# Designs tried in a protein design chat: VHH binders against q93235. Part 34

Target 1, 248 residues: q93235
Amino acid sequence: IFMKTLDPKVPRFYGKGTIIGVNPGVGYQPWLKERPDSTLIKYNLRDQKSYKAYLEQMKTYLTKYDSNATETRECGAGDSNDDLEKNPDALPCRFDLSVFDKGCSEKSDFGYKSGKPCVIISLNRLIGWRPTDYQENSVPEEVKDRYKAGSIAINCRGATNVDQEHIGKVTYMPSNGIDGRYYPYVFTKGYQQPIAMVKFDTIPRNKLVIVECRAYALNIEHDISSRLGMVYFEVMVEDKPVEEKKEL
Key: E = the ipSAE of ESMFold2; O = the ipSAE of OpenDDE; V2 = 0.75 times the mean of E and O plus 0.25 times the DockQ between their complexes.

## First folded at step 23 (VHH)

Design s51 (framework vhh_surovatamig_d1; at its last look DockQ between E and O 0.50; V2 from the best seeds 0.00; counts 0 for: pae E 2.6 > 2)
Fold by OpenDDE, look of step 23:
Structure s51 (fold): chain B 248 residues (1-248), chain A 123 residues (1-123)
Amino acid sequence: as target 1 above (248 residues)
Amino acid sequence: EVQLVESGGGLVQPGGSLRLSCAASGFTFSSYAMSWVRQAPGKGLEWVADISSSGGSTTYVDSVKGRFTISRDNAKKSLYLQMNSLRAEDTAVYYCAKLEREPGSYWYSFDSRGQGTLVTVSS
C-alpha cells in the first residue's frame, strides 16, 4: 500500500506497486470541488440552501450523459461495448439514466429534499478493463441476493459497527449494480462511464455516518489500506432549525 | 484540444531496442500524469507504464519490467518509452495517453491518447 503523488497537489492511493494498476478504484458523487478535501455530504433537511450545492454537482456530473445520438448507440439485451475493441467505427453504448427515476433523479432532487440522499458510485476508467463474473457458488454473501452476471455489484455498509447500526436501509439502483455492458473502457469519443446510485432510505438525522461502498467482481480486489475496490464518504442529514444569521 | 503524437515505432529484431516519443500539446503537460498503452494484433488495449506529472514516480506492467523505461521532459512537453530487449510479444501499436483524476476519488483514469506508433518485433 503506497500513497504516491501523481499530482503535486493530490495524493493518490495505489496498490501492488502500481500507480494506476489493474484493479479499479471506486469514486462517488456528489463531490464538491469547493471542498476538495472533504468527503462529507452534510446538509439540513430544513434548509434548501444547504443541499443546493450537492444538487448542482449531481446535475453537472450527469450532463456528460447528454449525448448526441450520433456519438452513442442504443444497446439492447445482448449488446455491449465489447465491439469497441474490434470495430473502431462502433459507437459506444448509451447510458440510460432512467434507471434512477425511482427516487434518485433530478426531479426528486436526488433524494436530498426527502432526506433519502442518493450517491453516485463509479469506477475509474482503466483501459481494457472489464468485470469478471463470479461463479454462481462463489458470489460474496453480501451481494448474493442482488448479483447478476455481467454486472458489478455494489454494497455499502457502515465503516464501523456503530455506523452500520446507523446506516439503515440502503437501496441500490439498479439493484444489480453497475451494468457491465458498458465495459471495456476504450479511447473513443462519446464513451459513457457506467454508474450506479445508492440511496440511503432510513439514514438517521443529526448523526454522522461513515459509509464504505465496495464494488464486486471476481477481478476486483478489496483492500482497506489502499482503498482498492472501495470508497469512503460520510453522510450527515441534519434536521435542525435554520439559525437566522442576525445581521450584525 | 489535447493532442498527443507518437513516433519512433518501426521494425526491430528480437533483442533490439527502440525509443518511442510522444509530443504533447493543448494542455499543461507538466500538470498531468502520463501513460503508455499498447494494443497487440488481435488483442485489447493493455497498460504498459505510467509516470507522475513530475516524473518522480514510475510504474510498469510486469511483462516489461526491467526492459522498458518511461520518462518525460516537461520542458519539451514530451513523453518517452525506452524499450530494450524487445520480444515478439511486444509487437503492438503503442499509444501515449493522458491521465486525469477521477472526480470524487483518489484514482486516476485514462483520458486521451494519440494515434499510436507501430512497433514490430520480428526476426
Scores: ipSAE 0.661, ipTM 0.838, lowest interface PAE 0.7, mean pLDDT 91
Fold by ESMFold2, look of step 23:
Structure s51 (fold): chain B 248 residues (1-248), chain A 123 residues (1-123)
Amino acid sequence: as target 1 above (248 residues)
Amino acid sequence: EVQLVESGGGLVQPGGSLRLSCAASGFTFSSYAMSWVRQAPGKGLEWVADISSSGGSTTYVDSVKGRFTISRDNAKKSLYLQMNSLRAEDTAVYYCAKLEREPGSYWYSFDSRGQGTLVTVSS
């Protein structure tokens, strides 16, 4: 309902969150290209075909991280993409998918087959933007235990009181969220957009859950009416008998 | 693949005008919102203007409102920036940029840009 009150064909031109500005928007995967106006992730645990499209979308999205050493560089603690702004020959930091190997990788069907679906969280690519740190006493309570300076923390909750009762245990990968070393974005062919994943470990069966996820850094403002710093999607994991199909 | 080629830059006196053009190829131009961005000497990129895929909606950074006009011709696969009442502060390399929606989001991301065209405003 929230997604349908905003015209998806017109970029949001007004206020914070313009296409190159000071405040990022948040996106998610899997988002099915065949149903571009839908934010619903719905499937039946008993019907593997019902989540096949989500698996394929996740796999396709993640292929951009299949890189060799020539187009990216390894980055460790304290590294960043700062050189990209001033050096056209600088290589962007390589994003390593192995952080997701604990239940949010292809081997585990990204959690879908076990009813613990994973959702990718990303920030839109704003040129020159990089996260700034909360002061220790100002870290928002919902991310206090997981926040690390230099990173963008992610938190997901139920959108309503009912959704909050249903959303259950949520695992964040990495727990600190998106590492800031992958910022800033600059126009470069080898750039690898950093992501985090959220796994819904105990989401109920046969119930629609509306999820709100927010990204946290000092310079990320949250505004529900303009969707600054947040994203909404719905999850429905069914566990129903599959109707037998006899045809042809 | 995607090609964006800017032209129309040059030297102009304060108060003068220039019209920038961007020729697009390698994608369905009419399906994508477009932007002009600029980079002044020694500075980072600054967003200048956006235009919707149909051309029906435009937005400008405050410093150029009333002076610059973004437009597009989808039949010619071209993006334009009419720059009037130019000031020394408008001196920059101007880039044409293709936008695409961030997956699953209301928001657009930058996808690609051209090589830029230099605009110099000085006496």
Scores: ipSAE 0.378, ipTM 0.685, lowest interface PAE 2.6, mean pLDDT 85
ESMFold2 (binder alone), look of step 23: mean pLDDT 80; pTM 0.812

## First folded at step 24 (VHH; framework vhh_5c3l_4)

Design c102 (at its last look DockQ between E and O 0.47; V2 from the best seeds 0.00; counts 0 for: pae E 2.1 > 2)
Fold by OpenDDE, look of step 24:
Structure c102 (fold): chain B 248 residues (1-248), chain A 123 residues (1-123)
Amino acid sequence: as target 1 above (248 residues)
Amino acid sequence: QVQLQESGGGLVQPGGSLRLSCAASGFTFSKYAMSWVRQAPGKGLEVVSDISSSGGRTYYADSVKGRFTISRDNAKNTLYLQMNSLKPEDTAVYYCAKLEREEGSYWYSFDSRGPGTQVTVSS
């Protein structure tokens, strides 16, 4: 019985009824702090000022990945943060933001200028939690085409039938969702939270679309009433003439 | 920078009591939920208790229900854990942890913890 030296940084379980919960929650960016109760992403394509705050928020959020080489390590296809549980001196895997270069990087204004806005999807940080893979035959249909073992698949759809008709083509970066190599989360300096981005390629103009994004792993429960395993936000891309505020 | 520092640990006999304190600095303490977690020898971390930012909501692990009380003084930026009727099984390093609501989410994450304080229950 190889007594796996239990890394003091990894909890074994979360009790029921805790504030933090036992299942991952889903979050999104950009979320504006100045509008904490708003889940609406609304801007005008013709007005750069209208989406500036979203860009700034995205940039600010992504600064957390600016880590020193001394705090993180490069991880290849076979690597994972599993080592963090075994070795207290192990460095967490560095997250590669280049995966978002196809239309969801800062260089592309995260797609906002072009009317193809990108949204960051993340899970809350539960110490010791790891995604459990689906069996090949048990992968949910909605993510079956994109699912990869070792990842958390993301799927976004319209919240209602009308929204589903309007949401248009959605691209996921990476296609497989959130990379599982960055799990488990441990209390360590330099830990980088894995994320995925969702790009709305053909979202209609001047229409409000309510979006539901779900995260998929075998050990992620979905519950609409509690919003477990999912997140809701609204997107409205306007294309309207900018009314010159006559400086009275 | 977020700083958490536990105190109040020590050696106590079974049936005894200890009061742990956690001094918080570097953030607006009153805006964040807090947690006590512990790690016993050879065991993983366990959530012992958590408390909402206002103190209106509390959680206790089944193993400590009725014996432990979590509280906070937001004016003093301090988290407390009153531990009564201590048992040898309560022997562990106890950590104070900051819970942070994820931006753009309704869910919380473990954000930070202190260096811990040793609690030893032994005859």
Scores: ipSAE 0.692, ipTM 0.837, lowest interface PAE 0.6, mean pLDDT 91
Fold by ESMFold2, look of step 24:
Structure c102 (fold): chain B 248 residues (1-248), chain A 123 residues (1-123)
Amino acid sequence: as target 1 above (248 residues)
Amino acid sequence: QVQLQESGGGLVQPGGSLRLSCAASGFTFSKYAMSWVRQAPGKGLEVVSDISSSGGRTYYADSVKGRFTISRDNAKNTLYLQMNSLKPEDTAVYYCAKLEREEGSYWYSFDSRGPGTQVTVSS
């Protein structure tokens, strides 16, 4: 059913005459540029070569967050990027990767070697967009227990009934999602796009799981047919013997 | 590394025409979608038009549709915006912007822009 219901993997748009849309789209990593139309994350636990490309892509993607004391500033509680649009000398907030140290960092091979792969979830960079909070009584049920005002919550589930049975435990880092203080996006050298990660703690072996992840803020629209506010990818964690090649 | 340089702005009477150009270097131009964005004094950036990497897919803001035409020449690494029937409301700094897909996403992100070129439509 899965292969028969897939639309082509092409960008969708929502908005007034633009392919980038009016509200942010959702993206994920690892995404291999040599296979740009594939959304499949597939590897064999017993074969390090099978997930090496995903590790390298994650590592390469994350290098943009290497410390940059001259192009960014430290931001704590109450700080934000609000000044960036009006002050050309303002520095953007530095994004701290340490929240991922508990199983979604390079030290743990981003969970791949333990069969608990981590996937980065991000929002595309739009001009002039920043998250709007839900009122307390209007927070969607899927994220109500993890939602914090000022943040963009993330939720991932199985795309079909079978996938829902198989997806297992999902850990969100940070649990309340992406902090909104890194918005708005501005064309500046030091801008650091905020991200979250999801870790699939109990995904089954040797089964394809289709995952749907959604981003939640009042001004993020969800539409399945156009993929607004969500992203789909597939995860296949194999655990099978590695065949030895014989020379003739 | 990425370098974008707009040109072709100036002062034009209402109803007139201008053609903007954007010279691109430091990246493989033909692999990336591009955009024109504009900013009127004291206002936020507005997306004017987008074009796919091949040039086969284009998009226009409602405010410019039918009057503006985006195009590109991948052999010359140049993006264009033909602006006809100009109105005072079109007065703005116009920026050439590079779009990208760095993540597995259904939408593009803004990546970078040039320094802009001023377009002023006044009697």
Scores: ipSAE 0.436, ipTM 0.726, lowest interface PAE 2.1, mean pLDDT 85
ESMFold2 (binder alone), look of step 24: mean pLDDT 85; pTM 0.870

Design c103 (at its last look DockQ between E and O 0.21; V2 from the best seeds 0.00; counts 0 for: pae E 7.6 > 2, placed apart)
Fold by ESMFold2, look of step 24:
Structure c103 (fold): chain B 248 residues (1-248), chain A 123 residues (1-123)
Amino acid sequence: as target 1 above (248 residues)
Amino acid sequence: QVQLQESGGGLVQPGGSLRLSCAASGFTFSKYAMSWVRQAPGKGLEVVSDISSSGGRTYYADSVKGRFTISRDNAKNTLYLQMNSLKPEDTAVYYCAKLEREPGSYWYSFDYRGPGTQVTVSS
């Protein structure tokens, strides 16, 4: 088959019936590239070096939001990235990291030093996908008190009954989840993927907690076996003595 | 840049066998899962088989289970598909694809394919 045109802003293959899929998956950070097979976030509160790699990964991931006025535009209520599909000169909406001040910024070591680690939650990028709102009477109970039309709500729970008892208080930033104004996604210079963060305010010490986070919009399906619409990771915040080497 | 080149296709009678190869270059082959996908005339892409970076895990579409075997040789940067007991419905262009995991996610996408190799199963 010969293609007459190739548009660099459109992926070569996408949609139903392909391995690309139509339903966005969910991803998280920090994910350490040097340990690619691990979904474990584990560190010791008494050993600052034990969480340094997570801080570095968070900072590196967030550098893509360091843009200027010539690559992005400010977007307020009612704005969206709809123009990106229609206008080659349109600028993508700027994502403002200040929503993560108050516990999930570099100033607080993203919560790691206080034992309240923050985790970034994001959706896989699908060209042209945008969230569809629930009707008021159809919002799932897990997110009903935080849901806002136009957003993708995030909810995290313990994977088992024990994990649910241990996960404790979770703070969502923004409370409504991922802001839908940054959709649709397109391949363009300067595009800034919207994200949310979750902060684990009261996670216990020295216990492994398996966390399941789900993203909620009418057009996001959930399937545990294929992990559609959700992500799993483990958190273990230790509080153990740091051993020193001794000479005999 | 990334290069994938399929070979080994051709015309074969029903019940016959073919072995497809995919030569890979421009990336560290042993670090990536790979896939064979096919496109029959007038149809969309179908994932035929996947193989993990080490070769320890495989997936097969129901339509080819028991007849096709995916393998890889990481020393030679080559992906293989052994196709036995071929049927007319296996007629398609077969593509080699490099799978890339989305960071911090269970999802894969593929960013690169070869030009494909034609397999035709007909009397």
Scores: ipSAE 0.014, ipTM 0.301, lowest interface PAE 7.6, mean pLDDT 80
Fold by OpenDDE, look of step 24:
Structure c103 (fold): chain B 248 residues (1-248), chain A 123 residues (1-123)
Amino acid sequence: as target 1 above (248 residues)
Amino acid sequence: QVQLQESGGGLVQPGGSLRLSCAASGFTFSKYAMSWVRQAPGKGLEVVSDISSSGGRTYYADSVKGRFTISRDNAKNTLYLQMNSLKPEDTAVYYCAKLEREPGSYWYSFDYRGPGTQVTVSS
């Protein structure tokens, strides 16, 4: 299940009555713009040059969180961006990147150098959209152990049986997934899109693994054919000698 | 810096017509899908229409199908919305919005919008 061709010129949508519908899509980073049709994250552990582009992409992406303190507010437990809909002068919640410090920060090369690559998971920004919580007895089994009301749980698995055997241990940061306090999305200066990271702790070397990540909330539909509520990408961590390019 | 500026709004009688324009700058206009969104008093934002970067695909909300036409001139960095057979229910602030692809996916996000233009349909 490869996402071979992505057309950035044609918007994708799902939902009643609108092109950008009521069901969120899932994105991921690093996605290299220079290879827009590729969903493959491939690098060699022994070759820093091979994963440099991914690091740069991750860094670049995260710069959007460098917000002026005057444009955002600190949000505690129980806070949300609900006020943004009612008060045009309200400030959006500030996103805290420190949640990724355990192996998925810039200082750790986002896990790439150590062979435990991290991937950012995001939802597309839908106007007014917010996650709906599962009831306690209705939480899907695959996220039940990590689910927290007020959050969007993320679960990544191998796309096929073989991939599932190879994907190994996966860590989610934060464990509960994307923090729902940052919803709803509203057109406002300084809005910070909430994200989560997935860390592949024991992904095999020299094997291609197709990964499927799904987002979980009551109002998130999953559909494989349309790729609603999910995203696919491939990961290959190579461990092989660096071939000296014979200067022709 | 991305800038969007709507124009063409105003007061019109039911059954009347308006043409909205949106001037875009600060980005490669021809590379991005664009949308019109509106906000009626006391209501949330509604996507009215969107158009692909090339203009080859257009979509409309059910409430405006057959009445509104979205178009764009990439050479002029301008987005348009022709609104015919206007109804009181169409009264709203209309915004031009730039769409952005969510990385690594087929899905798009609302990235930026203009200050809006008021459309009032009243007898």
Scores: ipSAE 0.546, ipTM 0.769, lowest interface PAE 0.8, mean pLDDT 90
ESMFold2 (binder alone), look of step 24: mean pLDDT 84; pTM 0.859

Design c104 (at its last fold request DockQ between E and O 0.62; V2 from the best seeds 0.63)
Fold by OpenDDE, fold request of step 25:
Structure c104 (fold): chain B 248 residues (1-248), chain A 123 residues (1-123)
Amino acid sequence: as target 1 above (248 residues)
Amino acid sequence: QVQLQESGGGLVQPGGSLRLSCAASGFTFSKYAMSWVRQAPGKGLEVVSDISSSGGRTYYVDSVKGRFTISRDNAKNTLYLQMNSLKPEDTAVYYCAKLEREPGSYWYSFDSRGPGTQVTVSS
């Protein structure tokens, strides 16, 4: 078991002692490269400059889907990446970013301008890993209303009771979470990592909210101590007059 | 461009030994954790072993513990897997893989792998 730092946000254990782990980890965007030690998403909705870096980070992250699009195929409802393991010449399924058009697209500034910021949720790419479906009667209550077999449900909540009171309404895109058709991960140039977005529709202004997002599949373990199957980040949407820097 | 090339595979009898090598290029090898994964016939890919960038941390899947040893020579940009006491169950294509921190995460992802080398353990 690889123990990491005492930072509560940092995973303490990689599953079963492996560096990669056998249990997926959860990540999020935007995570600013220029602030690698901060998991805080903080901006002033009245100040475009304050959230520009987040927009750029989101755009940069999503560029990967365009860059290798020619090495993908369109997949319908019955298609999946299952064949990639058997057929090395098979093209991976193209990820459809249009699922985020309702308030979480670049056109909408990923919701930042409107004070409804969107956050990308992803799982680390474990080779050969695919989500295992819950039985109908075993779906966790917190995702039962949105869960679909073949998907990885995402649920975000306030980390503390206070945070839960403040987090407000959260929308998931797609509602079912991360589309499982894009699993398993196979090393191919055209592979597109499936993601979901969470939109904070009614997050309060001028308050810090600590968010915990969990991914749900039967074979995803949740452990708070090791941070398996979950991720923490903070969101603070400010609504304040922009202080004109007096040019001293 | 990241390039990984496995070698050292072959046919061996049960109880035999093989040493796999993975030549890495196109990236700073010493900065990245590496992994050996394998795919047996009719089975999915599984992580066999991984090693930290410095080599200070290693992992082994239970089925190979005590028999396999992962190591690396950062000066030579080479990853190794010493395989002793081989069993028929070890028959698989073995891949070396580059690990990378997943963006927006503290977790690692597979970033790249080689074409693989066949290991066959048979009487």
Scores: ipSAE 0.737, ipTM 0.862, lowest interface PAE 0.5, mean pLDDT 92
Fold by ESMFold2, look of step 24:
Structure c104 (fold): chain B 248 residues (1-248), chain A 123 residues (1-123)
Amino acid sequence: as target 1 above (248 residues)
Amino acid sequence: QVQLQESGGGLVQPGGSLRLSCAASGFTFSKYAMSWVRQAPGKGLEVVSDISSSGGRTYYVDSVKGRFTISRDNAKNTLYLQMNSLKPEDTAVYYCAKLEREPGSYWYSFDSRGPGTQVTVSS
C-alpha cells in the first residue's frame, strides 16, 4: 500500500480549483515549527518550562511588527491599503500591536501563565483580496454583536457539543476582528499582515478542548469538509504536579 | 534573499505564441509552489496559473485554459509559461510569484514576485 510522506512546507488543503484558492484560509499561532503537523497547544500551568516554547513562538512571530520599520506608514480612520494596487511603491499601513496590551501581550505571557492562553488568528496572503461587507440585516448571528463594516469578524466555538460546553468565555481582540484597512496584499515591500487574537478566559484544566475558529466577511466561504474560512486547533491546559528536583 | 527574474515577453500579433521564463534563486525552488500573475493596463493583479512544487498539480484561470501551459524545471530552478493563441486581452505585465505555506496554517500564501515582463498582443 502507498503511504504519503508529509512535507511541512506543503499545505494539506488546496483552494477551490486552485493551489492557493480565491477564498482566504485561516491560520493560527502559536504553531511550533518543530512539530509542524501538530495543531495541539498543550501545557501544564504548574510548569513554566511546558509553555516556554509557545511564548517564544509568539514573540518571534510578532517581531515582524516592530515599529522601527521604515517601510510602513501610520493609518488612521479612513486610511487603507487601497492605493497599493495602483502604486506598488506606496507604503502599507503599519499594524499596531497595542490593541493586544490588555492580556495578550508579552507582559502577560500572552495569557499562558494565568491559564487564559491567547491564540493569534490570521488569513493567508491572497493577491488582491479584500473583505466585502454583509448588509446590516444579513450579519451571521455568531458575530452580529461584534461585527463592523470593513472588518473580518472572528468567532471561535467548540468543535463538538462537549467542546462547546468546555470552551467557556472567549475574548476577541479587537472585538470586531481583523481590520480590513490592511488589505489588499499585492506583494508590497514592508506589508504587515493584520491579525486578531482570541483569549480563552475560562478554559477548563486537564481537559482537551477542540476549537473551531471562523472568519466572517461576505466574500469568505465556509465549508467544514475542506476547512474553507476556518481553522481547528486543540487546547489542553493542565494543572498537575511536576516531578520534584532531587538534591544530591 | 529570494530572487525571481522573468523574461520572454514582447510584442506579438493575435494568434501568436510566447514562452515566458522565470529564473529563481535564493531559496530551494523545488520545495515551493509557484504562480504566474498578470496586471493588464489600469487593472488589478490576476492569478493566471499556478503549479505545485513537484509540478503534479496545475491551475489555470478560465480565460487561458487550453491556450496556456505552466511548467517547471526543478533542476534548472526555472518556471515557464507557454502562451499560445494569444489575444489582445492577454496584454499585461506578467509576474512570476513564489508561494509558501502560511505560518500556522494548512494553506498557501503568496510570498514574493519578480519585476515582471511585458506581453503586448496587438496587430
Scores: ipSAE 0.586, ipTM 0.814, lowest interface PAE 1.6, mean pLDDT 87
ESMFold2 (binder alone), look of step 24: mean pLDDT 83; pTM 0.849
OpenDDE, look of step 24: ipSAE 0.668; ipTM 0.835
ESMFold2, fold request of step 25: ipSAE 0.478, 0.528, 0.485; ipTM 0.762, 0.781, 0.769
ESMFold2 (binder alone), fold request of step 25: mean pLDDT 84, 83, 84; pTM 0.863, 0.853, 0.858
OpenDDE, fold request of step 25: ipSAE 0.594, 0.680; ipTM 0.803, 0.841

